# VH-VL binders against q9umr5: the designs that were tried, part 2

Target 1, 268 residues: q9umr5
Amino acid sequence: SYKPVIVVHGLFDSSYSFRHLLEYINETHPGTVVTVLDLFDGRESLRPLWEQVQGFREAVVPIMAKAPQGVHLICYSQGGLVCRALLSVMDDHNVDSFISLSSPQMGQYGDTDYLKWLFPTSMRSNLYRICYSPWGQEFSICNYWHDPHHDDLYLNASSFLALINGERDHPNATVWRKNFLRVGHLVLIGGPDDGVITPWQSSFFGFYDANETVLEMEEQLVYLRDSFGLKTLLARGAIVRCPMAGISHTAWHSNRTLYETCIEPWLS

## First folded at step 1 (VH-VL)

Design q9
Fold by OpenDDE, second read of step 2:
Structure q9 (fold): chain C 268 residues (1-268), chain A 122 residues (1-122), chain B 112 residues (1-112)
Amino acid sequence: as target 1 above (268 residues)
Amino acid sequence: QVQLVQSGAEVKKPGSSVKVSCKASGGTFSNYAISWVRQAPGQGLEYLGYIIPIYGTANYNEKFKGRVTITADKSTSTAYMELSSLRSEDTAVYYCARHPEYYDILRGFDYWGQGTMVTVSS
Amino acid sequence: DVVMTQSPLSLPVTLGQPASISCRSSQSLVHSDGNTYLYWFQQRPGQSPRRLIYKVSNRDSGVPDRFSGSGSGTDFTLKISRVEAEDVGVYYCMQGTYWPPTFGQGTKLEIK
């Protein structure tokens, strides 16, 4: 039998978006129990990410308890960050494959329709004024806003990304690293034609330096310092990178070729 | 200098499959991609799909509805294009093309193979 | 799919005279990253295609300066300032902004 699959959606999303993915899993892995968590849908996805992590944790704990053989996580967009945090705070999770589906794992720094909707008068270059304010971190998107030109503000004000990355010292850093390292495989999916995740390399833990040059995962301080276990995971062959061109952000969970190439191999 | 060398001409019956190879050499980058493009006699160019050999990831033009399979052998720097359920309309010269970096798959057709003629006839 | 339309399809030219090929896309080729991924290819008789221009107006290495590309949005042009005998062949525009990449019908350049 196949291990259960848990699906976590993205920003302004719902379980309905994953109807094709469910179909693909059912066709290729018959009998798989797939649970799409319908929490924090729509505008509720703007809630602070730690609140979301707590909610999703409550939902996944019973599922994991019924699956002693382990489970797989498929986490889309913002959901990928939620899942990473979830695995960091859970000392008893049994996740085999963590599939990060077009997630801004190293943060977001770009103008998108999502940002314009929330901040119609704000430009990418000025969003730090809002996101790193006392009230900005009450919005999920600000929890992973990563302004490369205001690193000090990011490190000091980010209440989510900087913590799960271990970029800011905190008492749980060692434990969270240990917990995250329990994952069997980290599958990173994304691509240059995404159009939303900016830079798209963020899905692979790449990101801008101070000159907005994109550096790869291996050049990031979080990797070099192994602050939350990326270097360790890579060393033991637990990181899978699956880039694909020609896929827009809203198509990652519904493209058959993408599923067969980047998702299906890790659902066994 | 970058070179792409393709396998020889093929003659196939309708309903059968053909597999064309493309060997890459002379490249300075390991993170390249290989695309496949075909050209029917006297006609224009049509894109089939690509593969990133280092990752084994591929994507396809949906027009072919799963008839195309692109694979690669990293050890030999060879990409393969297999087309199944062949029909007369599949008669064409099939080209492989190199992309210097996988993130430029849609953009970087800088080097082409010599082409492989595939003829489908009863 | 994005449709690329070239004009003319046949282009007879006298040696030494200029030539111009038009390419129109069914939608804007401006990518979300700010680039416009329009390319021009040359295919000489019996040869594989060769890229001449990338991203609207950039010449590849080894391409003579008599070739130039221009345009924006949905309308693009390839120009040859002085046609030479070696320029005989079929020219294709291609868009790489949208999946899948698509080509124009081709323009056959011949010497009168």
Scores: ipSAE 0.189, ipTM 0.705, lowest interface PAE 1.7, mean pLDDT 92

Design r1
Fold by OpenDDE, second read of step 2:
Structure r1 (fold): chain C 268 residues (1-268), chain A 123 residues (1-123), chain B 112 residues (1-112)
Amino acid sequence: as target 1 above (268 residues)
Amino acid sequence: QVQLVQSGAEVKKPGSSVKVSCKASGGTFSDYAISWVRQAPGQGLEYLGYIIPSFDTANYNEKFKGRVTITADKSTSTAYMELSSLRSEDTAVYYCARGRYYGSGSYKPFDYWGQGTMVTVSS
Amino acid sequence: DVVMTQSPLSLPVTLGQPASISCRSSQSLLYSDGYTYLYWFQQRPGQSPRRLIYEVSNRDSGVPDRFSGSGSGTDFTLKISRVEAEDVGVYYCMQGTQWPYTFGQGTKLEIK
């Protein structure tokens, strides 16, 4: 039988968004038990990410317990960060494939139509003022806002991304790295036509330098220092990069070609 | 001159709702967060929640279990606090207060306060 | 929630004498950015609260220098070097480090 699949949704999302994915999985892997976690839906997805991590942890623990052979995670957009953190804090997870579906794994820094309704002013120029404060860090978006022009504020004020990345020293860094490295495969999915994840390379742990030049994963300090295990995972062949063009952000979970190419191979 | 002017006193029945307004002047409304705090007669201060008008999103004290709603109208520089399912224990003076956000040591809540709005809940 | 505990709750003071109020938090108020978001407020009778001190030891504009704040971690103190008649009121500490932000019980300062 196929390993159970757990799905974690993104910002302002719900389980309904994954109806096509469920159909694809059922068709290609019949008998697979798929659980789309219906937690922190809609505006509740603005809750602090650590709070979400705890909520999702409570939901996945019983699923994992019933699946001694392991489970697969499909985590979409913001959900990808939640899942990465989840795997970092859980010392007993049994995740075989962690599929990061167009997630801002290295953070977000950009003005997008998707977020403009929430932030009418220029996010790029002003959001650091709000996000890198106690007030701002109570909102999920701020938990992974990564302003390359205010790196000092990010490193010091980010209460989530900087920590799970091991960019700021903390007492759990070693343990979290160990826990995360329990994953069988890290499948990174994203693409240039996403339109929301900015830069889109963030889905592959690429990100802006101080001049807004996009650097690849291997050029990032978190990789070079192996702060949370990226270098180790890559060395053992556990990282899969699956870029695809022509897919908008809201279509990653519904595109059949994407599913067959980037997701299905890892649902064994 | 920065001022926060709140709406007048309210007398409400149990189970009803009250909506208090807080109009800000003397600054750029969107540059600040508005906090709501209440004080029962002869008691201390209790933080209800705050809104960041630029986000149009509020954060609430979970103690109120979804009874409190904080909104803001940037066009009028006015913040609102609505409390539903009122009970006698909700009798208090409700304050709005302005705070500035920046980051890393520039976060400064409650630099200016409204005059307070007395809300009395009685049968 | 972070519990803020003030002591004393009642503080009778002779004019011209010093006063000291203690505030303890149930956990460290040091935030990730290296700052400690502890505040002191004064509420005179019949008035709205007024912020006196922000981030442990910084006086707001217009606050007399006879007021001073100190402390770190979980222990904080507000001191008034020479109490004046206008200082009568209730003083509150507040933590702004962890949501929900919480106040101390208040300390009522009165003149003997």
Scores: ipSAE 0.553, ipTM 0.829, lowest interface PAE 1.2, mean pLDDT 94

Design r7
Fold by OpenDDE, look of step 4:
Structure r7 (fold): chain C 268 residues (1-268), chain A 122 residues (1-122), chain B 112 residues (1-112)
Amino acid sequence: as target 1 above (268 residues)
Amino acid sequence: QVQLVQSGAEVKKPGSSVKVSCKASGGTFSDYAISWVRQAPGQGLEYLGYIIPSFDTANYNEKFKGRVTITADKSTSTAYMELSSLRSEDTAVYYCARTRPYSYGYKWFDPWGQGTMVTVSS
Amino acid sequence: DVVMTQSPLSLPVTLGQPASISCRSSQSLLYSDGYTYLYWFQQRPGQSPRRLIYEVSNRDSGVPDRFSGSGSGTDFTLKISRVEAEDVGVYYCMQGTQWPYTFGQGTKLEIK
């Protein structure tokens, strides 16, 4: 039998968005028990990410306990960060494949529709004033806002991304790294036509330098320092990169070709 | 109980500016946004803009083409609405209203100020 | 801008009888987060506006249960099951889905 699949949704999302993915999994892997976690849906997805991590943890623990052979995680958009944090704080998770589906793994720094809606007069260039405040950090989106021009503020004020990345020292850094490294495979999915994740390379742990030049994962300090285990995972062949063009952000979970190419191979 | 107390009635000449104040009491000023809405005599309501004092950011209705300026003084828990280049059609009661923070555009109004009548006449 | 159209603009009602106000938006007020940001306000004579309903059908604290809101997409309704004397005033719908937020023209409720 196939290992259970747990799905975590993204920002302003719900379980309903994954109806096509469920169909694909059912067709290609009959009998697979798929659980789309219906937590923090819609506007509740703006809750602080650590709060979300705790909620999702409570939901996945029973599932993992019933699956001694392991489970797969499919985590979409913001959900990918939630899942990474989840795997960092859980010392007993049994995740085989962690599929990060167009997630801002290295953070976000771009003007998007949700930013315009929430902060109509704020551009990405000045959003640091909001996101790196105590008030800003009450929003999930600010928990992974990564302003390359205000690195000091990011490192000091980011209450989520900077911590799970090990960019700011904290007492749990070693343990979290150990826990995260329990994953069998890290499958990174994203693409240049996403339109939301900015830069799109963030889905592959690439990001802007101080000049807004995109650097790849291997050039990042978190990789070079192996602060949360990326270098180790890559060395043991546990990182899979699956870029795909022609897919908008809201279509990653409903594209058949993407599923067959980037998701299905890791659900066995 | 939170209350919003606005400044008194104003009479202005065309082309001049008016600045209306809205003082909050009984709560935490920095935790909320302040919206401004006006109502011409016998007419409906019109949204002017709002400010998030803690972020020092404001959003304006573009209909006013930059004539509206909304500011806030956190030290006095007071929000201000300034309207420049006044016209006769700007004659209205101007309301401030407290809005809940971080609620998808700050759309919850409670409480309202008592209103400030601004009359523009030659 | 989103245009909010109320009907009727004048609503004479006999005490104890029901009343209904329609509000139509020029575009859907359903946002991507799954919520519809339609509000109803009451303004009694000589008073500031008061919020009655938020997000289509949720009554604010202190609002009598004889008030109810319904609708979806572009069509919304405020109903008063039994009109009372204190209900006299102007009622406004407002959309908070798209900036700038806009109000309906208002419906003046009077007692016959």
Scores: ipSAE 0.016, ipTM 0.516, lowest interface PAE 7.5, mean pLDDT 91

## First folded at step 3 (VH-VL)

Design gb6
Fold by ESMFold2, look of step 4:
Structure gb6 (fold): chain C 268 residues (1-268), chain A 123 residues (1-123), chain B 111 residues (1-111)
Amino acid sequence: as target 1 above (268 residues)
Amino acid sequence: QVQLVQSGAEVKKPGASVKVSCKVSGYTLTELSIHWVRQAPGKGLEWMGGFDPEDGETVYAQRFQGRVTMTEDTSTDTAYMELSSLRSEDTAVYYCATVSYDWKTGRYSFDYWGQGTMVTVSS
Amino acid sequence: QSVLTQPPSVSGAPGQRVTISCTGSSSNIGAGYDVSWYQQLPGTAPKLLIYGNSNRPSGVPDRFSGSKSGTSASLAITGLQAEDEADYYCQSYDSSLSGWVFGGGTKLTVL
């Protein structure tokens, strides 16, 4: 039968929001056990990402233990960063497909409605003053804020993204890379009409240079240095890129064509 | 505060239709997701359908597909549920309720309920 | 009909603790959908007691509490009072049915 599927939600999400995705899986892969992890909902999704990683790790362990043939992860938006950290810190994970659904994998440098709500006096050009402070790093949004015009502050202050990307020295880098490389496939999903992830190519490990020109994954230092295993995964043929236009940020998990094209083939 | 006021009790013959109304006050109908739940005498609650709180599409419970229609009139802030081909087992109290999102917890619930409308189906 | 199973009745004396179970499956509670609880006094509409597994709306006493584990949920009432005599329903969402589901209900009798 089919491997179990674990779903990790994003900022201000609810398990209910994934009902269409679960229905698609039930229809096309009947008998598949699918679990949306019911943790860090609502304002709890603003807690530091390392705190969330710890909680999600505890929830995932019993599911993986019951599935000796492996599991799949579908991780949406902020949840894709949580999942990538899980793959690094878990030396015993058995994830076959890691499906990253419009996640800001190289970070975020864009104004959003929830940033306006949280920091109403700030624009993206000034948010580094808040996010690259110890107080700012207590918020999940700031844990993956990536200002291309203040790279020195990002590299020094980021408590999460710079670490899981291997952009800053840390004692666990070799172990985290080894753990991440045990994944069977990395499926990257996103598109130009997302409207929230900025640049949208962050979902494919692309990001801005200092001139706000988007460099693709293969042009990034973290890829070139193979800091956490991207170059190795690509060489194995384990990275799948599935871009799709016409989908807004909140619609990725409720679009049947996207599911059939980008998700279904990887739910063995 | 939201108030849901439903139309009065009805007695119908088998094979007829019934249309129950639910008037919203304190909020406009476009800001709410109205769902319908019924309860046969001495029995439990049964969800019938409603307007999805995230996309606004109508969704009907499979058991009522083809017999139920749920509509809204935004000019009067009134929601309607029409059930056709009535039979004796459709005798129940019919409630309208809101399905609402709480941004602080990230959760949905049936938080405001109408007073209920008794529909009796008898020969 | 009811995909969420509740005991048909439960009873307790004033001051005691009672627990009402709600057993679901992998397509509802087990899929990660949260559980809400409703109290229904005779002749009245249901009233929300608990949502999101364990959250109490304003005005609900803290002697009502909810929890979820695996495919099951539980409502606990401590310090049982005469006015707690009512019907109690759990509720969740089910992906196999593509819809909201209620438990069959539990009649609580205060002895």
Scores: ipSAE 0.619, ipTM 0.852, lowest interface PAE 2.2, mean pLDDT 92
Fold by OpenDDE, look of step 6:
Structure gb6 (fold): chain C 268 residues (1-268), chain A 123 residues (1-123), chain B 111 residues (1-111)
Amino acid sequence: as target 1 above (268 residues)
Amino acid sequence: QVQLVQSGAEVKKPGASVKVSCKVSGYTLTELSIHWVRQAPGKGLEWMGGFDPEDGETVYAQRFQGRVTMTEDTSTDTAYMELSSLRSEDTAVYYCATVSYDWKTGRYSFDYWGQGTMVTVSS
Amino acid sequence: QSVLTQPPSVSGAPGQRVTISCTGSSSNIGAGYDVSWYQQLPGTAPKLLIYGNSNRPSGVPDRFSGSKSGTSASLAITGLQAEDEADYYCQSYDSSLSGWVFGGGTKLTVL
């Protein structure tokens, strides 16, 4: 029997968005119990990410309890951050594969349609004024906004990403690292033609420096300091990087080739 | 508000084809996703197929694959459903309906329906 | 025969509360797909009653409510009225069939 698969959606998604993924899983892994968590759909996905983490935690706990052999997580876009946080706060999770599907794991710093909708009069260059305010941090998008030109504000005002990254000191950093390291494999998926995640390397924990030069995961302080366990996971051979070109952001969960190459191998 | 007006009742012989039209108003056809559902007399609703806006293509129920064709004329805001090789069991009221996505709730629904077109297949 | 299972009929007196169940499986309701409900008055086209498990379109009175749990969903009607006599259908998406699916329908009789 196959381990259950839990799917966490992204911004403004619905369960219907993952119909192809479920079909792929059913075809290649017959009998797999797949659950797309129906929480924080639509505009509710704009709620603070910690609130979402709590909600999703309540939903996954029963599923994990019924699956003593473990479960797999497929977390898409914003959901990838939710899942990482979830695994950080849960000291008893049993996640075998954590599949991060085109998620801004190292944050977002780009003008996207979502950003334009939420903040129509703001550019990415001045969004820090909003996102790093208490009001701004009430929106999920701002919870992982990472302005490379205002690192001080990011470190001090980010109520989510800076914490789960261990970039800002907090009492739970050591425990969260320990919890996250319980994951069997971290599968990072993304690509240059995504069009939404900016930079696209964020899906692989790459990100801009102060000159907007993209640095890779191994050059990031969070890696070098192993602040939440990336260095340890890599050393264990537990990190899988699966880049793919030619896939737009809204197609990651509906591409058969991507599924077979990057997702399917980790569902058994 | 969306309105769907379908063509009139049809009487066909077995083996023939029927083409039902669905005229859209209130919104343009390009703004809508049209699906077709039929209902045999005294029976339940059965989904036949429709346009999937996420995939950008028309999807048919497996049962009707190769026998049904759904098309759209954007110049007249009219959707069509053609069913070939008609059988007596195809006797039903055929409905067109819009499938909409509510971004506020993240939910899909068949929110507007045509008045239905009765298709009778008899020798 | 329908992918989603409904009771063939339910009945209630005016003012009473009635519930209509909709039982699915792990490939539809149990997979997390939403359930919608439709009301079909005699001789008319179906009308959207509930979408997204529990959301009411404008014009639908609050005495209609929907819920979902596990592989099942339920439509509740409180303060039953004569005008509620109709057929009710649940609907969801099924990943194994790659398509939308309806329940078999429930005839509600107001006594």
Scores: ipSAE 0.018, ipTM 0.592, lowest interface PAE 5.4, mean pLDDT 93

Design pa23
Fold by OpenDDE, look of step 6:
Structure pa23 (fold): chain C 268 residues (1-268), chain A 122 residues (1-122), chain B 112 residues (1-112)
Amino acid sequence: as target 1 above (268 residues)
Amino acid sequence: QVQLVQSGAEVKKPGSSVKVSCKASGGTFSSYAISWVRQAPGQGLEYLGYIIPIFGTANYNEKFKGRVTITADKSTSTAYMELSSLRSEDTAVYYCARVGYDSYGYEPFDYWGQGTMVTVSS
Amino acid sequence: DVVMTQSPLSLPVTLGQPASISCRSSQSLVYSDGNTYLYWFQQRPGQSPRRLIYKVSNRDSGVPDRFSGSGSGTDFTLKISRVEAEDVGVYYCMQGTHWPYTFGQGTKLEIK
C-alpha cells in the first residue's frame, strides 16, 4: 500500500484548492489516503506561523502514529514554511518525502500583482517598519518577510524564518537541525513564471543579496554553515530540485504535467 | 498633525451591538496600526485588539474573541470596533490609538482618540 | 498572558517632592531585536491617556524632563523628580513585547 499523504495549504487557501491534486493522486496511486488539513483557512492563515505549526502538529501526529511506515507531506506556498518548521520541532516525525510546492523557503520580498493589495509597490521598501516589530510578527506574512536591505532587522526581529533557518542563534537550533534531517527527501518545486514568490528562486532557497542579485542555495550562508541541514541533505542526495516554467502560483497544485514530473515520483 | 477622531457616545441595551469609528488624519493610514483599548468607569485600561489596515486583518485579545470585530477602511482612513452581545460589564470608554513607527519599527499609542463612552443598560 | 504589576496603586505626594512608580512584568520584556517594549502612560482626570515614555526610558516630545523611565528585563520604574499639580492623574505601564499586550493596574497620583 502507498504511504499516506498529508497536504498543507497556503495563504488564504482551503482544502478545496487541492481537489485536482487529490484526483491525480487517486488516479496514479489508488488507495492512497490523502488528508488535506483544513486548519487556518482563509484569513486565519494570517495567524502567526508558530501558532499554525502547533495546530498542524496536533493534526498530523495522529496521522503519523497510524502510519508507522511513514508519510508524505505536500505543502503549498506558505504551507511549505509551516511544514519545514513542523519537521524541525518534531523529534519523532516519520516523513519520507517533504514536497515543498512553490514555497518561499528563503523568504519573501516582493510586490507582485498577487500581493499588491496587501503590499503596494511603494510599501515594499518600507514594510520592514511593520514586519520587524512585535506587532507585525503577529501575522504570518511578516514571519517570512526577508528584506535584503535590512538584514540586521530581519535577523533580530524575525520570529520565525530567521529561527528555522538557524540564522539567529537559539537554544533549539541543533535539535531542530537534527529533527529536520530525519526527512527522507526534500523536493523543492517552483518556477520563474510563478508571479507571487519573489524571487521565485526562494522556492529553491535562493534569495537576494544586498544588491538584489539572486544567489543560489549553495551561496547562502544557511547552506554554507549548514545551519539547518541543507548542506547535509544535499550531500546525501536527499534534495531534489524540480523547476518548471509556465506555471502560475495558483496552478502548482492543479497542473497534471507538474504533478507527473515533480510530485508523483515521490509518492511511491 | 496626526489626529484621531472617534464617533459619539452610545447607549445600548444588553444583547445588542455597538460599532465605534475612529477616523485618522494627518498621516499615512495604511502604514500603521490602530489599537483599541477600553476603560470601565473607575477602572484601568484593557487591550481589545489592533488592526494593520494594509493587511486587512486584526489581532484580537482572546478575552474578546468572538464578540469584537475590528475593521478598517483605507479609503476613508477610518477604523471600526464592533462589540456584539453587549453586557453591562462592557460599559466603558473605548479608545482608539495609533501604532506608529520609526526607522526601527512600530511605536504604540503615540496618538489617541478622544474616547467614546458606551453605556450598556436595561 | 503577561501580568503587569504596579506599585503602589495609590500615591499621595506633596508638591515639589519626588515620586516613584514601580512596574513588574511576569516575563522578560526583552524582544528578539534587543529592545524592551515597555511604555508609560499618563491619564489626567477626564482626559485620554497620553504616552510619556516609550521603550523604557525614552521621553516623548513635550514631556517634561522631570519624568524619567528606567529598568530592564522585568523591573521598571517611572520617576517624577518634582511633582507638580498638573501631574495629578493615573499612570499606567504597558508591555508591547508579548501578545496580548497588557497594562498595569494603574497608579493614582494625588496631591497631599
Scores: ipSAE 0.671, ipTM 0.853, lowest interface PAE 1.0, mean pLDDT 94
Fold by ESMFold2, look of step 6:
Structure pa23 (fold): chain C 268 residues (1-268), chain A 122 residues (1-122), chain B 112 residues (1-112)
Amino acid sequence: as target 1 above (268 residues)
Amino acid sequence: QVQLVQSGAEVKKPGSSVKVSCKASGGTFSSYAISWVRQAPGQGLEYLGYIIPIFGTANYNEKFKGRVTITADKSTSTAYMELSSLRSEDTAVYYCARVGYDSYGYEPFDYWGQGTMVTVSS
Amino acid sequence: DVVMTQSPLSLPVTLGQPASISCRSSQSLVYSDGNTYLYWFQQRPGQSPRRLIYKVSNRDSGVPDRFSGSGSGTDFTLKISRVEAEDVGVYYCMQGTHWPYTFGQGTKLEIK
């Protein structure tokens, strides 16, 4: 009797992308109820992340209610930010394992093919002019854009990432930290050959300093101040780091070795 | 299922302006760039510029800057291209095309309008 | 602007025979993310252009497998392994790496 698994997809993605992951779970944990949430598919994944969080919240409530022993979350790419926000805003979540598949947890500061086409005249060094505006924050990509060279604009304009990281004061910060800390395990997955998440260490709560030197999770202010519970979780032994080289961004949910190494052990 | 439907053919005199519309249906208009490309009779394709409708920002090929204006109306899912100070060499079919998410990712020009013939003569 | 040069500009082909179209860019089309934004479009007589190939070698949905793209850096090729009657039209390469985006001059494929 395995706990139910809820899957949340990423940017420009759909539930079909997880067909191989579903096969792996069925083979190793037969009888597991797996729900791949079919919300905000494709271009709908560009909607503001708070809108997505609200929609996914409504979808997960009945699933969690049917499973009082707990559920697991597997959240891919942008979906990992949606899931982390869910853990903060839901007073009554019963998530045991939160499995983050190559998610930009500390933000994104990199050129990608979709950013290139969406903003073809802008380089990553100039995208802050678009993203740190009320209009830019209406796109999910901009909700977690994190320009290390414009920290003041990030802190003032971010409608999502700066809030869930506790980098900007807000009335729910204490409650969100309490809710987040109810998770059993935080499983962080990613790797240097991802090609999209920039820096790839964002999947492990690492990020650039002002010189674009990557600082690891334990060197981040949000960790040191324990603003949303990372230091507490690590001290509790609840953070699992599972890096794997050789996997491109679109392959995380279709690589059997990754599944067996980083995901399978946490689907109790 | 996404469709881009353009306004009808225009005949214009030199020195005047033309405004071509491109109405999108069957998809989310605001989230992607709408590009404008022209093709003179018997000639190749030439890129004019684009707009991102949700931001209202437009960018132009420098050779047309100052004569071309690209706008969008989110409420009607319609992009517009206006070309001013028309010359005989502006006689062309004007296409709109989108850059957006499809089954292969976020890639250019997966959907094209039917084209709008603009003839400049006197 | 990046200049895209196609050859040949006119390509008469016997039905069932292979066809090959070359496209050269004046600059490398490898972008900072490692991708190469080189595209091929087909324009049948009286129709709007249609995308055939994206990012050098990836075939769009509904494009027959007789079409293939290859190349790297500045040199690219579109091949049709066995030309059919419906393949008549003009073929354009386009680069999307450097602003403004630019097209080749076109290659008119005709049945002889």
Scores: ipSAE 0.013, ipTM 0.529, lowest interface PAE 7.5, mean pLDDT 88

